# Designs tried in a protein design chat: VHH binders against Gluconolactonase (gnl). Part 1

All scores and structures are predictions.

Target 1, 316 residues: Gluconolactonase (gnl), of Zymomonas mobilis subsp. mobilis (q01578)
Amino acid sequence: NGSTIGKITKFSPRLDAILDVSTPIEVIASDIQWSEGPVWVKNGNFLLFSDPPANIMRKWTPDAGVSIFLKPSGHAEPIPAGQFREPGSNGMKVGPDGKIWVADSGTRAIMKVDPVTRQRSVVVDNYKGKRFNSPNDLFFSKSGAVYFTDPPYGLTNLDESDIKEMNYNGVFRLSPDGRLDLIEAGLSRPNGLALSPDETKLYVSNSDRASPNIWVYSLDSNGLPTSRTLLRNFRKEYFDQGLAGLPDGMNIDKQGNLFASAPGGIYIFAPDGECLGLISGNPGQPLSNCCFGEKGQTLFISASHNVVRVRTKTFG
Positions, changes and structure headers below are counted from each chain's first letter, unless a header gives other numbers; Kabat numbers aren't used for antibody chains.
F, E and O are the ipSAE of ESMFold2-Fast, ESMFold2 and OpenDDE, as the mean of both directions, binder to target and target to binder. V2 is 0.75 times the mean of E and O plus 0.25 times the DockQ between their complexes.
[cut] marks letters that were taken out.
The coordinates of atoms that the task and the answers printed are left out; those that the model quotes come from them. Centres of patches stay.

## First folded at step 4 (VHH; framework vhh_8emy_2)

Design c10 (from g37b with S57Y)
Fold by ESMFold2-Fast, scan of step 4:
Structure c10 (fold): chain B 316 residues (1-316), chain A 123 residues (1-123)
Amino acid sequence: as target 1 above (316 residues)
Amino acid sequence: QVQLQESGGGLVQPGSSLRLSCAASGFTFSSYWMHWVRQAPGKGPEWVSSISYSGSYTNYATSVKGRFSISRDNPSKTLYLQMNSLRPEDSAVYYCARESGYDWEGSYYFDYRGQGTQVTVSS
């Protein structure tokens, strides 16, 4: 759209291999209720992104701009009164089958969408007979296993929702053979997640202002967690600096650099955990999620009412 | 300086209509989502309605859905709330508010709010 917002802040000279501080943060889409879950679809060369409160999934291309891809994107109309805060789709990834895999807040399921026919199907909607809360984000292993988070954000009154069946907010792993494992039940608000390129680490955001953490789980050869360590706590950024947002979506480049939503914007962490820099949007407006697209060097960021792009020197 | 000025409130009978206006100045109005919030005596603020930058997306509290309509005129920098079929429980001070952010707990962040306009619905 040609307008730019925000700024890039350098914390380490190591940022120079990833991103120039003078790179513009370009607005490519606007007038979105809450932008989320951007995903680049290589077979078609387009971006999809979710608007969970509006129950819309939109498509963007450089030459055609924004159009509606799915409406409704999540829960079918009519939406039951007083039960849903976010009835739409949320986080998305292209699966090994070429379909769009969707963390579907309103359907309370992991869904698949055919990018050509736009037909939808349920992958999984329950664990041991109890319906998921509202799946939020997902990430694929090279073997085709999918990790996903299940916070209560889609449900009216969150943890106190009348329709919530689980007494926890989980992180799950679905194997290609259909085996579903609950891998973490102790997080208050699990949100974004990403695997390291060697798949020895799983990063998970907790978007609770009382515990605004990004955790790193060590994984065994079966992709199951054996231990965790804290990457960073953002209480100072949120409370002392008054920065907008909480740990939310994330993505990772081929070198293992983590691009993670947290108070103030998208933070860039090296594989060793050093914080290299920060991409910030408009003051008071969170940057909630990101993905790599185009030829792999463009970072797309969901930025509250906007979607922006940043040209990087790295590959996603 | 950012300013928001509400008008159009008054004393009306049940079943009546009122149109509230909010005149905005000191900022690029078309770059902000705008909200109406109301507060009845002895109660906390209650969110009423929201509208996107262009006006293409509108949202309403369940208590007012089908009776109230939010709209905006970006060239004149004015936000409106058309209130139909007014009920005694709609009695409150109505504020327009500029959205600065939104969080995962469902809280809107407002950086500016007007002085409010009183709506009283009584026989």
Scores: ipSAE 0.355, ipTM 0.682, lowest interface PAE 3.3, mean pLDDT 93

Design c11 (from g37b with S52T)
Fold by ESMFold2-Fast, scan of step 4:
Structure c11 (fold): chain B 316 residues (1-316), chain A 123 residues (1-123)
Amino acid sequence: as target 1 above (316 residues)
Amino acid sequence: QVQLQESGGGLVQPGSSLRLSCAASGFTFSSYWMHWVRQAPGKGPEWVSSITYSGSSTNYATSVKGRFSISRDNPSKTLYLQMNSLRPEDSAVYYCARESGYDWEGSYYFDYRGQGTQVTVSS
């Protein structure tokens, strides 16, 4: 217990209200093929996280450490030969119904899981009769609507997959009444996403080396995008600085500070777009996603083969 | 200085078994994922198998799944590959490799590999 990795880099004195640069980045889980989609289950006081290539969902508590929660986590065994790269669960959020809502790469669906019984059910697996590619991440509106991304990462050969039915990689909004809207079809690799606390903005990452962007969409009163602007392009960090990772998962605190995976680690952006700081892990190993948990101030980060935690001064 | 040294290759008949070993030195072996990669004559490298820090989880290429078994002994700083039911298409130089990173597009990156050990499966 108590091993630490990485470092915190300060770009702005505004970081001091959120995080001290001396805060340890504590390893809480290891031996993961690719850690992803951490979610804190408040009513059970435990963390769940995905391992999409391994088709396993793991659980962590401070007292008991790591155990298996679901195996398989996504696609049923046996996995069809040559069709899946990531057959497992990926991004997760606790829904308004208290269930774990899962972007399920291998089942190619948004699923929900009972955190006590582990019973699963399909929420949605298609848009207008076409199966999703491999849902990756999701984020809830206060209304109960869920936004989610559908890149091809779960599928062998990505865009050239033999089982891919859509000729785009979408961002979708599912309303509580079951209405499904395609809200963006023009991104090459939509990945992580988050709503601002006032829900006027949707952040979406694009994890393409050729276009490693975090976009900000302005939303109307119905939660639909009207325009977008670029928050940041990470080509310099990736190609010139050789930093590990691409824009991936993200989360947001109650003040609207964005915690976003990108080359080098988890970047912290103020609501006005200023970059305040960076949480880095092991050299050469991406930090892919994050969530707030425990008493609301602990940031959990999926860090390649590890899951880490950082105690912040902000609330998620 | 980081070193990886493979051994255990040889010439065997189809259906035979071999156990490859890789002796590691110059780093904290238990802090790294380890892999086996092979390269057949005239072909590019093919990833074969991976093992986590503790050995609690292992993964295999589809072509070897059910026939090969990767393991590690952290106290002795040794990586193993048990190869059963060998086929002519398994003929290759086998390298052990230390993982430096993972690409979520499905690629492992290695900062060190050994010199390799030749496996030839021929009737």
Scores: ipSAE 0.199, ipTM 0.610, lowest interface PAE 4.6, mean pLDDT 92

Design c12 (from g37b with S56G)
Fold by ESMFold2-Fast, scan of step 4:
Structure c12 (fold): chain B 316 residues (1-316), chain A 123 residues (1-123)
Amino acid sequence: as target 1 above (316 residues)
Amino acid sequence: QVQLQESGGGLVQPGSSLRLSCAASGFTFSSYWMHWVRQAPGKGPEWVSSISYSGGSTNYATSVKGRFSISRDNPSKTLYLQMNSLRPEDSAVYYCARESGYDWEGSYYFDYRGQGTQVTVSS
């Protein structure tokens, strides 16, 4: 697409191995109510992305541009009045079975979608008999376990929703054998998450402006958290600098560099926690999530009403 | 500099129709998502509808979906809201609003809104 937005800011010379600061941030899709959860589908070479408030999942290819993939993407029509703020699909990943695994706000479940037939099925919709709030994002381990977040964002009135069954907003791990573990219940707004390549660390965003944190959990050999440390608090960026966004979606490259949504755009953190750079979009408009695609080096970013791409020197 | 001016409100009976207009000036209208927001006396603002830059994407609050239709004419810099099958609960001041951002606090920030046009639906 001929249109570019934003800028890349370099904080460390270490950024030069990952991203050229002169790389254009290209607009590939527009007219989206709220872009979220981009995923690259290697079998077919296309991008899918969610529009959770609009209840639409869209597809993009370089040759054909944007088309509708699923409408509705989440909750079936008609949507119950006063119950859903975001009835659509949200975060997505291609699973080990080649299906699109979807954090689905409207169905309040982790769903699977066949990328060819577009047929949907429920993976899991409850923990110990209580329905999830509104799953938001997910990330696979190499063994096929899926980690996912369950904030209340899909529900009208959030924590005060009249259909919310859980008294917490959880982070869960679903193992390939069907075992479901609640691994964190103490976060106010768990959102994006990612595993380090060696799977010793789980990164989790908290998108609460009162506690706008990215946490790092140390994992044991069973993929369960043993402790956590703070990667970064973004209160200053949000309140003092007035930057748009809150800690949201994230992804990680094969070297362990974290690409994380936070106030101001997508921040790039080295495995040691040093912040290397920032990809910014339009002023006042958050960059909410990202994924790698196109032979593994292109970073796609959900950028409010737009989806953009940035060609990197790294592999996702 | 930026101005939004609503018109088309009035007093109507339940089941009636009204078309609201919003004339925009002082900015590149076609570069902004536009919204209709309403506010009843003693209540907070309620988002009603939004429209994309091109008009190719439209969204509606569940309370008005199927009854209201948002549209825009970029050459004339005008936003419209066609309201059909009006109900007493639709009574409010209706504001045209320019979107400045979206966040997790409920969704949309607006940097400019007009003075509003009063819609009263009563028998």
Scores: ipSAE 0.433, ipTM 0.725, lowest interface PAE 2.4, mean pLDDT 93

Design c13 (from g37b with S50Y)
Fold by ESMFold2-Fast, scan of step 4:
Structure c13 (fold): chain B 316 residues (1-316), chain A 123 residues (1-123)
Amino acid sequence: as target 1 above (316 residues)
Amino acid sequence: QVQLQESGGGLVQPGSSLRLSCAASGFTFSSYWMHWVRQAPGKGPEWVSYISYSGSSTNYATSVKGRFSISRDNPSKTLYLQMNSLRPEDSAVYYCARESGYDWEGSYYFDYRGQGTQVTVSS
């Protein structure tokens, strides 16, 4: 819409195959309380994004700009007093069925939304009889399994929430046949996640300032983790450099390059783990999540009060 | 060069109304989210309300919701807080604040705030 923010920093000449440092970071939406979970809907050629604290899901097109898609996006009104910090939808992906699959913080469930009718239905809202905390993000395997995170961010007082039923913050895998597996219970703040294109690796962000890590899990043939290694710790960026944000949302291109939210912006990692570059927004304002759209090469980024667009040379 | 100047405070009875103003200068006012923060003597700052660039998005602390209304006039570079049904607990110095960032677990950060305007609600 003509305004630009931030800058692109090159750490390696390998970035040149993915993104030019002179590429503008264009503001396409503003006046958002907290932008999150952007998803591109190919069938309609539009972007959806969440505003979890505001309980609104918005739609953007180049021709019409921003409009309300769902209000409420998550928890039904009236919101119970003192129970929810973020009653809205959060992370989103288009599923193999063409529906919008939603990590729904306020409903405390993985939901499906029809992009045409706007009808919604619950996919899963509990593990072994215990309600989820507040699902945050999700990622599909090619087989249709969905991985998702369940941190307490939607709940008032987080881990100390009066309505929290689980005594952990989980990472789950839901298979197409309905089998639900708890695949990680030891992370303090699991947040964003992504599968490598060959699905041998699962990346998971931990948005805890005490352990601001992006982990890489090795997956077996059933899509279950066997081991993990640390991709990167961001304590230096957060504490020493004072950069805004913590490891949050992420996405991956067809070549396996990871685009991950962390203190300072969206970091770009090659499949071998080398950090190639950084997309930064306004000082003090986190870039929380991203998705590819517009023929697959445009990166959309949720940037605090804004949503921005960056044209890349890669395909998501 | 950035300046924020509050006005409109005073001594009022419980149940009264006051309208606070904040005059901004030295920056592009329409490019910033703006907040009201208050501080009672001997206590830490308490966040009160925010307003987005255009004014299309607002929010309020639970303690003031339904009683206070935030607004802005970008051409005049002025932020307002309409305070209705005032209670003794609303007594504080009220500060206009420019948003610079936020904590992941829900705290707003401000790079500038004004000198404040005193609101005293007493019988």
Scores: ipSAE 0.404, ipTM 0.725, lowest interface PAE 3.2, mean pLDDT 93

Design c16 (from g37b with N59Y)
Fold by ESMFold2-Fast, scan of step 4:
Structure c16 (fold): chain B 316 residues (1-316), chain A 123 residues (1-123)
Amino acid sequence: as target 1 above (316 residues)
Amino acid sequence: QVQLQESGGGLVQPGSSLRLSCAASGFTFSSYWMHWVRQAPGKGPEWVSSISYSGSSTYYATSVKGRFSISRDNPSKTLYLQMNSLRPEDSAVYYCARESGYDWEGSYYFDYRGQGTQVTVSS
């Protein structure tokens, strides 16, 4: 119950079914270079979170606090000089096999980590013979397919990186049988993503200040996109209001409410697209990603140098 | 008034060591992450190192990791950068900077910087 930061802003009375504006935003971890990709591990009851620029993955429990889980978390030491901005792990999800599936920025791959042994293995590191840029986030379908984003953020000089092999920044779908599909190549900075509970929609963030968008893709029965529509453009929040952050990580509750990182904090959208509220942190410090944990009603948020916890009325 | 004042730069030979200091005033120093940023002739600013408010966590650019050490003394409101095994490519003006935020394509935003201290490493 220690330190609290930020505030919760209500835009709609529909927020009251999800979150009270008086709910404290509790700091559970601090002294992180850049917090990212929180994931709750039910087998063991602990939180994992990434620090991609520091190449560290940390663990948190209510009783023991913060400890190191993996160091290095991504790229093996020594890191090649001038090639990586973020050599570490980033977004994470527990897969249907109980392993931690990792968007590994520095290894430039989707990795699996055994939560007990901490042994790692490569799932996929290329598309048609070209190495990924730096995978950033991932999301599982109920059938075990995994969607993931591949922006250049891990690479020094981004799109101008000397080691970048692809001339695009992709969104991919890996099926359980190993089939890899490139489902979107036209986004400048694909980042966070989430499936609706009925899996008819895929939400994707674009972290480009020139097009700071959250997109909604309509999916066919094979989980492949057929069309997209704009959920929201955050240009006003970023440029006119000077709010910190860009569209980044996201997660979704069982009712289909979307919790999405954007300028100002974590925005809460109803399934119909109405914006209900905003969870904000420290001024000037972005809230980059989130996950549900504990008994399903706790929202954990990566908040720049901190990780915070918010008790909700909804279930992830 | 917020002020940051760097000192300790100079002209040294490759392989030498220097310790830079930054005296802070006009704010609660212990409540801020602090950074060292450098700018070489013809280049943009390069982030070098950061330190948490308590000093318990330190972070380094790959180019200086293992050679440079950042530290702080909160009671005296002073930030330090110990630079060992200096190389010609370390030649730059070094700035003490107070963190104000983070950028997706950059690393950090700074609301205050000092005037800088010149470090020249020449063979």
Scores: ipSAE 0.349, ipTM 0.709, lowest interface PAE 3.5, mean pLDDT 93

Design c17 (from g37b with T62D)
Fold by ESMFold2-Fast, scan of step 4:
Structure c17 (fold): chain B 316 residues (1-316), chain A 123 residues (1-123)
Amino acid sequence: as target 1 above (316 residues)
Amino acid sequence: QVQLQESGGGLVQPGSSLRLSCAASGFTFSSYWMHWVRQAPGKGPEWVSSISYSGSSTNYADSVKGRFSISRDNPSKTLYLQMNSLRPEDSAVYYCARESGYDWEGSYYFDYRGQGTQVTVSS
């Protein structure tokens, strides 16, 4: 359609195997209140993305453009007054069952949506009898276990919400047999997450401006964390450089390169932790999440009021 | 260079209507989401309403839903706020603001705002 935003910055020649720095960042969707949680649906060849504040899930194809897929996407209407900041769907992944698995902020649950019938069902909405805060993002293991985050962003007044039941903001693992484990309760604002391709590492973003971190958890053979290390702290980028955004969504290519939202845009980290490059929006424009789609070499990025695409040399 | 100039405020009785206007210059108006923000005496700024590039998407604070309507005319580079059923609690200086960012908490950031127009609702 011809409109582009931002720029790609190269920090290492290792970026050249992943992305050409001259590649345009093309606008494919606009007029979105806050774009989030893009997912490519191979069965049907379309992109879905969330607009959590608007309670809408939209669909995009190259020939038809943008249309509404679900409205409401999250909380059923009427929405209780003063209880929700983000009543809609957020992060999404296609599960091993071919369903769209949704971190549903307003329903306060992990949901499944049939991509053909658009019928939805609850997967899990509580831990030990207490309702989740507002699930934000999720990531599947090859065995079908799903990891997900539960920050308070969907709720009015966040941690001080009148309907918040948990005294923490958790990271959870739901195994294929239905076992639900709380794997981290000490993060202030857990947000995006991704597994390494060998599943020995879980990356988790913390979107708190006081602690804007991306953490790396070492996983045992059961997919449970044994230790963590800091991948990167973004206080300098946020406070000293005034860059837009906070650590948010992420995704990973088949070679283990991490594409992670943080102040300034989508950062690209090699499996060894070296930062190789940065995909930036226009000044002041956060890039919040991303997914691979089409034939696996297109990166779709949620970019505030826009969704954009970048052609890559790597495969997701 | 960038200028935003609000007009249309005044003193009105409860239940009255007012239409605020904001004249924009010095930038490509149609390339920005635009907002109305208000500030009551002794209070911090409160976000009121937003409008997308084309005007197809509009959002409102819960306190004004069903009473206020935001619109824009891109050819004339003008932003509007139609305010109906005004209440004493709507009394504030109303600012037109150009969006510079939107964060994870759903908070809008602005790089430019106008000088404001005073709205006073009293009997």
Scores: ipSAE 0.422, ipTM 0.729, lowest interface PAE 2.7, mean pLDDT 93

Design c18 (from g37b with H35S)
Fold by ESMFold2-Fast, scan of step 4:
Structure c18 (fold): chain B 316 residues (1-316), chain A 123 residues (1-123)
Amino acid sequence: as target 1 above (316 residues)
Amino acid sequence: QVQLQESGGGLVQPGSSLRLSCAASGFTFSSYWMSWVRQAPGKGPEWVSSISYSGSSTNYATSVKGRFSISRDNPSKTLYLQMNSLRPEDSAVYYCARESGYDWEGSYYFDYRGQGTQVTVSS
């Protein structure tokens, strides 16, 4: 009854503790313009996911299927002509307050949404008086600090956008007390990010085809980066192998295994950096982001025009 | 064998309208996003518009937004492009294309395209 797509490729026997290569990749939603930012809402047992170009946030349950949660999800209608490529919501996480925290491309802000009332409020929309470009993804520390990326993808003409106020594409940390730090300004296309479970490392994707990298930042006790190392460069996968996608969204399990979007699909990295396997979708279609849900072992993946799920042996 | 056949091009004056059609065969048309791509003499191909499996989602290049409308009829396996308020800079060969993927910078990947239909906008 359920359609399946793609395949799972094993690079290391260490994958066997996380995922079987025979596990089906089940399509749970389809006909989406661009699926992004899936988040599982434990209080209510449902998945939310974004469609940033369509300006829609959708909800999925196994019993009811797909429905609209917010429309518009980001920028209020009507959208200003020629200013937005992606007016909608993008990456999402459930915050310590039980609200859905949203990297909102169209409002150019970190927003929060009440999952019951659907009431929205702005958390932060600027750094030192300059509006963000288009926040893309976010990740919480255990203390309630939120890390987020601010690439130009929501804006028409990207870096050349007429409404872009910043001369960089930043990675930020918002402390629970409201202090906002710019922690990286040197990435061309910061995108997905995740903290290791011990919070000593921050992973950040760069979606630039000229430097398609996943970086690992070492963090001090205040959650600020002290150094970085390259986890992987995907130039060969993108240019030589012609694989679809660029480093994008990511998530992490409780054991520190990283599930990261890159050319070819979702790559699985052990905490030591070894690449264990790859979850691939339809040929030529990127897998852009992922989250854990249900009872913690189900991986949901935004897969271009689809959302898919994969049952793992690990816990997110 | 995948086949895409465009029609509807021609010579028109600035400000005119044209409707392009593309007849698809050899694959399950309703399972693919479809696009229009154009190429002017001496230039590389430029993506124009895309449409989802059901037709519920559409996307447009900034240069044509508000003037062009993409649509599809899955039962007849036909893709359409309604072009309004045509400008001399819209002059190009227009290709129907089957999408195989999409990336973050608006780069669409196409695995098949048709032979094209010529659109010329001049007085």
Scores: ipSAE 0.014, ipTM 0.445, lowest interface PAE 7.1, mean pLDDT 91

Design c2 (from g37b with W33H)
Fold by ESMFold2-Fast, scan of step 4:
Structure c2 (fold): chain B 316 residues (1-316), chain A 123 residues (1-123)
Amino acid sequence: as target 1 above (316 residues)
Amino acid sequence: QVQLQESGGGLVQPGSSLRLSCAASGFTFSSYHMHWVRQAPGKGPEWVSSISYSGSSTNYATSVKGRFSISRDNPSKTLYLQMNSLRPEDSAVYYCARESGYDWEGSYYFDYRGQGTQVTVSS
């Protein structure tokens, strides 16, 4: 029994080099509270994914299926009453040290997890003495710098949280030498992010229904933003078409094609900004994030209560 | 017609236990995540617990974790909430709710909830 959901919609013939519209969207995990932050661990050949509301990190392999990797995944038990909406881990990437780097919503930190021993350590939990809100996603440069977002989604009452210390929701860059830069403080709900393969551009999602945007920042040689332009506004998709989701997680292939969560599913953008196609899941259920794995061509997508995979013609 | 009917509430002393039930009809119960939500007088609704469509995954608000347990019986189309070590602050109307989606700002969207069952914890 191979279960499939959703559909692939072609907007441009340029999609044909990336993905066939007849490719099945296969359900590999189901019955999840909220799937998020999939990452493929090449040393071990397994998928990890977060369930931030449940405070669980799960592992998947084709042979063994789904198992618990970390419980709790984020905030230690007991969790303070009424302070956390999402106490768990969220976005994840394998770092240059082979560790799993985690945007940890409940610990309010960027964490490091050993994939073998499961030992955890804090990388960074504050900026200039103020605790982060709830880190959500992260992306590595080839030099080992890590970009990450810090929206309030993990905190009860969001911007009105009684434990929130920062008066903004930031995008940060942590250099390999430990220097932490606040690179954007003006977004209401910074969420997913990705670097172009040449690292001249940083894509950032804003998951605010009032400004549901994907931004493109031009980066200087030090990896710092100099300007930004709007890739796309999804207000019409969200309000006029009633499509599920908001701009969220994203990933990028080696050719620079962006795979970005937005209302309706995972949108595929060429490096020039043309929208080529859309991967949709169940009606009314957002597709929140994605990663490449399995020989580099399989796209794994967190799809609300499910995790799905799509076999592509491209490499991540 | 979609219907959710709660029962099992009442007046109990602190430290007591209660089991709430919710009878569902008019839809394929086994296809939906289900939730318990409560509302105390003069306060907004507070999410209490959730259960996946098969029952294999459960989640709880920090205020009730370790004291409450959610379960379901799909053949009988019934949702349960076992409440142990009840406290005065647990006093509220308890609603069962059908999940329609997960909202980035509000956590869960519900398209249907029942009329509620009153739980009062007082000496």
Scores: ipSAE 0.015, ipTM 0.464, lowest interface PAE 7.1, mean pLDDT 92

